# VH-VL binders against Uncharacterized protein B0403.3, part 5

Target 1, 247 residues: Uncharacterized protein B0403.3, of Caenorhabditis elegans (q11077)
Amino acid sequence: RRHFGDEYRINTPACDIVCEGQWKSEFHANFHKIYDTEYFEIPLDTAIVKNRANLKMFCSSTIQKYSCLRNECKIQRTPWSAEKHICVGHFDNFDRNINCLSLTDKYVQRECSNVCNSIKIEISQAEIDRMAEMDFSRQEKSEFVEQNKHCNVIACYQLCHEYIISKVCIDSAVAARSVVKSYYDSYLEREYTELNKDDQDELYSSFCRRVTPGQDENEFTANMTRYNNLTLDRMKNDIRSVFSILD

## First folded at step 4 (VH-VL)

Design a6 (from e3 with heavy chain D101G; framework fv_enfortumab)
Fold by ESMFold2-Fast, scan of step 4:
Structure a6 (fold): chain C 247 residues (1-247), chain A 122 residues (1-122), chain B 107 residues (1-107)
Amino acid sequence: as target 1 above (247 residues)
Amino acid sequence: EVQLVESGGGLVQPGGSLRLSCAASGFTFSSYSMNWVRQAPGKGLEWVSYISSSSSYIYYADSVKGRFTISRDNAKNSLSLQMNSLRDEDTAVYYCARESGYWGEPTYFDYWGQGTTVTVSS
Amino acid sequence: DIQMTQSPSSVSASVGDRVTITCRASQGISSWLAWYQQKPGKAPKFLIYAASSLQSGVPSRFSGSGSGTDFTLTISSLQPEDFATYYCQQTNSFPYTFGGGTKVEIK
């Protein structure tokens, strides 16, 4: 569900696929781009929040999508989505902070992507010891890293985007940081929920757990809270290094 | 500054015993696997033993299995090697070494002690 | 056990020379190979990990290459401080094993 596209189906398309298709067509019409979750949601795409007109166009289309899902498809409840978060749940907050958010666009896609697409996961000793007890091969250890890397990337972009806001949005830094933090926190919660959907050993989602807010501590996060998390501290150091001219 | 300091070497007769110690400072000792490596006079490096950070995993070279015991005390930042039934062939400089590397990626020994000399001779 | 074979066992070279040292594993170790430098009477010093990644602070004249079973350490322009014995090591599986060493001697 995090992936763009679907295989051709011989049966009549599902109603929600039709609603989604209409929304993506409107996105293309309004922004002259094909919407792809991997390119527009992480980082939060600055084209959407570039100015009030872009936000309004994006959200008008998004409201129509959810109206289609509710009225045509009779879908009463939908899972969290980036566009729903921005447009249905938090539109007023994004709109109120649009001037600040628009100032961040030259940094998010360049500086943040330089840091966050190359940052390595710092694995705790408790995780290492559990993997050893489970007799993880080198390949299985690499797969653990790969499985948790999306949460690592999202957490990094959250910290980086908040850092940029703190440096360039003097008059509205606190409010704008809250808007961006809420977006990435909700995204992390979705990622953690999807990763933890099957009843697997807590090791498999342990990294996502410790970077996702509101999760209780366990064996892998004891003394590794968000405040004390080695990975978040490394992210902060790497972000400061890239933005030394702003610090 | 990362430092590893070995001690406990000396002259011992065949069949004797020695206990080597390695004092670690300048890093979080409990976060790293540790190794012992030895080098006989004029010869190359020979890996001796490994201990994981929690002591859950321990490995030995075949030449020392059953005679040597590796252990660690994370509260004291100390690594030990108990050497029993010593043979002439155990004569070497013994180094402790820290093993580093990101999980799933190749590991390496980034810091070594100065070494402590063990001589087994009549 | 994985055997690590280094060649040559020694090489005589002059300052400014290009020195190439090879290391062969008896079975595939991917890139789980490190290189160390040891000067007489001193502990080994870490140089390279993952076959080709240079440790911070090590001069750029040192480089490593290879994967699987065949690996090379190259010193592009030998300096006086580079006269030492060099060792490769695999950490792919236990027991860990070192190559026999290559002594780089002054001509």
Scores: ipSAE 0.000, ipTM 0.412, lowest interface PAE 16.8, mean pLDDT 83

Design a8 (from e3 with heavy chain D101T Y102D; framework fv_enfortumab)
Fold by ESMFold2-Fast, scan of step 4:
Structure a8 (fold): chain C 247 residues (1-247), chain A 122 residues (1-122), chain B 107 residues (1-107)
Amino acid sequence: as target 1 above (247 residues)
Amino acid sequence: EVQLVESGGGLVQPGGSLRLSCAASGFTFSSYSMNWVRQAPGKGLEWVSYISSSSSYIYYADSVKGRFTISRDNAKNSLSLQMNSLRDEDTAVYYCARESTDWGEPTYFDYWGQGTTVTVSS
Amino acid sequence: DIQMTQSPSSVSASVGDRVTITCRASQGISSWLAWYQQKPGKAPKFLIYAASSLQSGVPSRFSGSGSGTDFTLTISSLQPEDFATYYCQQTNSFPYTFGGGTKVEIK
């Protein structure tokens, strides 16, 4: 934050805020809903991928937003965003798989939501002890636990959405799963980047941390890998259970 | 090499009990869901029971519900099937089978044991 | 429960023949169908998963097709080692169910 400049700008919104506001207004006009990260990004909102018309409508306004940022605001580099991934980076892949993605609507919004929001995500005593050894404050421990839970929820939605694609999509299931996987992998990568905790990445679940193949393993890292595999196994079995007994 | 070896079969009278075991080796047993499948003499394959890798999810065929109990001991790499109130129609070769684990892919039974014979007759 | 119906129950064939086995599910199972081969006195052997994906090491004369409710296993040119009983299986939902089997017999 800048002291006097920030106060002045509150009476004249920043250019990027204007571009974002226009985009959110278009979203509301087109979908009759206020854009919300929790509702439209995680899980990947099936209203956006419900049919080709909705996808094109969403992406038309999204392209206008990034044109506004580039041409009016002179912002060339923007961080990853869900709408940019769908519309600027991967539109052809979403469009090509739209028939399959539209079939997943009821399952993602109901079954996946129930599984992923109810999965027990626990921090082990070993992790708590390690945070104490690393001299984490009470606030840092709380934030770390919540960030790790958020990554696990995202990973759960990825696994669940991929699973349901395999259950309901007759054609292009492999391709459609790849599209969904790419979306959630990119989302998790952004979350990890924003954490800026490279010396604590061993404490995150395997979905949240950036692990380089061939990294040296110590006893703590090995124990964390075993714990994270148990969490992954729980997620997979919860997902299988719900969908294996569906009609 | 992946191996599954069943044991515990034999001759038993109607109403009796038997406990089948399956010893697993050559893979991380705790990472795989396991199944029991049976085959009556001269008949086809019939799925009997499923147990998830953590034992959290267990399913049974309607014909054995309430009589059979599937369980596993991951520390000992063993799968068990406790069979109670046995009937003539339970006579079969019983196979243990490992279920594939590729996420998002349709599952299948990639490895099977040699089978153990259960005969229910007086 | 999902019922799996195989036809025919048996077929008499000669070496070099094309054999087609059909499997029908009582409700949609997408591609959650596997095919197994069982020789007399032996445990079943996995052949095909996801309706059409051939296991590594299984001869290319075996192929699977279909989706939803109707599935087919084809042996394009029957060999002596192919005389066996073939089973389809759905793993889409519990309880898992097998087809009744198709015995491929020497003519």
Scores: ipSAE 0.137, ipTM 0.661, lowest interface PAE 5.4, mean pLDDT 83

Design b4 (from n8 with heavy chain L106G G107E; framework fv_nepuvibart)
Fold by ESMFold2-Fast, scan of step 4:
Structure b4 (fold): chain C 247 residues (1-247), chain A 122 residues (1-122), chain B 107 residues (1-107)
Amino acid sequence: as target 1 above (247 residues)
Amino acid sequence: QVQLVESGGGLVKPGGSLRLSCAASGFTFSDYYMSWIRQAPGKGLEWVSYISTSGSYTYYADSVKGRFTISRDNAKSSLYLQMNSLRAEDTAVYYCARDQYTSEWGEYMDVWGQGTLVTVSS
Amino acid sequence: DIQMTQSPSSLSASVGDRVTITCQASQDISNYLNWYQQKPGKAPKLLIYDASNLETGVPSRFSGSGSGTDFTFTISGLQPEDIATYYCQQSDNLPYTFGGGTKVEIK
């Protein structure tokens, strides 16, 4: 009958939570979207690059957030974040390519979401069974499967966004693809590095870092790399098919 | 060592059916999209159909849509083309080909079979 | 469908000549154009992909250029073994479409 937490007490938020909260409120007010658990709904939200005014508005709020963290909270260094990448250090690259990036907004929001969210990005039961042979706990297997799906979704969005750029941005496609590729490479490197801080590197797919099978790979990591390469090929094929039908 | 070998061609009457096969060897068949291309005697090349790595996605030229079905068996490294309701204008040499793509989204057919002749006549 | 117009339909040249074939797309295909060589009674062979990239094992006398709607294929120093029909093919959108072919003969 009663919801747990009937006697809940609210404490004063920590300084960094206040800075984050202000930024999230401004993002919601300006773009009518939610920034949840330090992630955009899609890895590169094209509403930000829909036009130069949106980019400047987004980055103005982001600069205020990092100023708040440094000056009010005395936090000297912050980890990589999507908004920091776009606005701090790489703003000129996004701004220079805004005309091309704006052309992709109408496709990425719908077509890439349809491809990347509807694709069955799952490791096979055979691979799960092989994890049992390596004494992975049930919790570790579940976390591995979920993280592998997460990295594959991010990679799918990168492939889709780059494909769209190649089709709609003839004169500037190479430069614009470089900007998007750099963003996604940093995003995937963060996912791989920060989630993989333990001695259990095997819990996370080599796909997040796009590692090719090497001489030193054990059988499990070699099989996962093979599976991830097949998944990438499937994603490329699905993207091509969806875009060709659209035209 | 990379090769594609077609089979199943022959003489068939209008309205008849025929199934073409393409056997792949020397490469990981399941990693590639595969296409069928045809060439009528003394005429140019016409792309017919393709199939994705998993078989989940297919596309057909309008001239064969609803009559032809492309399929694959990755365990057997084989590609198939089921041809129904055949017409005189389907008379051609049929080639299977391996589709390849680059990181720059380039798409091309880098390996072709030797072809199999399909003749539709009474 | 994207229409590919190839010209000329045939040509005759002498050994050592420079041969040029053109291909026009009915709409912008960026650089997504490939060139194939077909010798009599044989299957086609890929020569050039993405407008200007030479396939491995193909002699350097073959080259391609162009972007958008206008593309050119060149043989610099025609050799006897180059007698064949050459086809362009767009890979920008489905269905894939081929040009009508250019038959190259030696005088």
Scores: ipSAE 0.000, ipTM 0.424, lowest interface PAE 16.3, mean pLDDT 79

Design c1 (from g8 with heavy chain L103W; framework fv_gimsilumab)
Fold by ESMFold2-Fast, scan of step 4:
Structure c1 (fold): chain C 247 residues (1-247), chain A 120 residues (1-120), chain B 107 residues (1-107)
Amino acid sequence: as target 1 above (247 residues)
Amino acid sequence: EVQLVESGGGLVQPGGSLRLSCAASGFTFSSYWMHWLRQVPGKGPVWVSRINSDGSDTTYADSVRGRFTISRDNANNTLFLQMNSLRADDTALYFCARETGYWDSYFDYWGQGTPVTVSS
Amino acid sequence: EIVLTQSPVTLSVSPGERVTLSCRASQSVYSNLAWYQQKLGQGPRLLIYGASTRATDIPARFSGSGSETEFTLTISSLQSEDFAVYYCQQYDNWPYTFGQGTKLEIK
């Protein structure tokens, strides 16, 4: 079971709230948007990388936020966040690839959201049968289905953004795709860190688990890996079909 | 059904030029990114160059940049590699290969290779 | 660039035996790794992609496993047609790189 970042801040010191409030005010002033973790993190907000000036402006405010947290609030350890990933951990990679990433803004904002929100996600009969065998409660079954669907939607956004990069970027497509892939890898690591490597983990998409079959895997795990690969292949075909005009 | 057939290799002196061709059949050539790779006997393949589906984007390994030019003729399903200012260390078996899909850079089909020997 | 190191360099084995080949990356490639088979006088043939997914028409005896920096290719019951050189390739970061190969030969 995962928790979503800053959504549960019941015991957060007042100091953290002040630092974040200032950053949110600057974000609104600069980008004319109200910050919302769900809206900002997924899909990767291409407005931030629309041009180098936007990236520098966004990251200037973000550096101030983390300086505030460290120096005023004495907070050294913070959870993963999109703004921290982009500006503190990976600024140079985003900056080096800004020309390519800026070309994708036109497509990602509209086309990827349309594709990924409409994608048909199927849960196999084998998964349903396995849940019955393991005596999952109604709540556990509902949570599993919801998380696996969510995982597939996130996979779609990553694949869609990488596909667009491959179509519109020249000479730097592989490097720019690595920037996007790294972002989603970090997001998924945060979101699915709490998943145990037990029966629940076996039922989730290999994309979210980031694992391959091993010698200790049972037949069920091997079948789930095959199912997830077929789902990803179908997703890639759907993305390619919608963007055939870019060929 | 998918076939890639390379040709144009041969013996050439240092500083010379060769033009390699790869004839594609059994698939919609104009929809795929295509690559050239080379291999010295007893060693693994080394990536040389890639070209996107419409020919507007090309990338080269540092060792061949400025000397080699990749191009394609979608009307005739043919991939080319123009090699200029050839050096002894360009000696290898040259393969054309098809990239699977649009963002995954692994190769589902390869040709049989055409040998290039640069020697006096 | 990412360097791939394969081991062993040469493996002598008999038909019917289980064979395991290793590939190690100098940095994480996640699951973006492919395996190829190359026979004398032929171009490479794709066996596995995404570390563990069998390519079209590849026999079930071939399987791949691993992630990050450590990968294995397993042939569960070696057939006479499987004596060849095997290469791993990463496609996580440009430039695309291959291992030096593992040669399977008859004992």
Scores: ipSAE 0.005, ipTM 0.417, lowest interface PAE 12.9, mean pLDDT 77

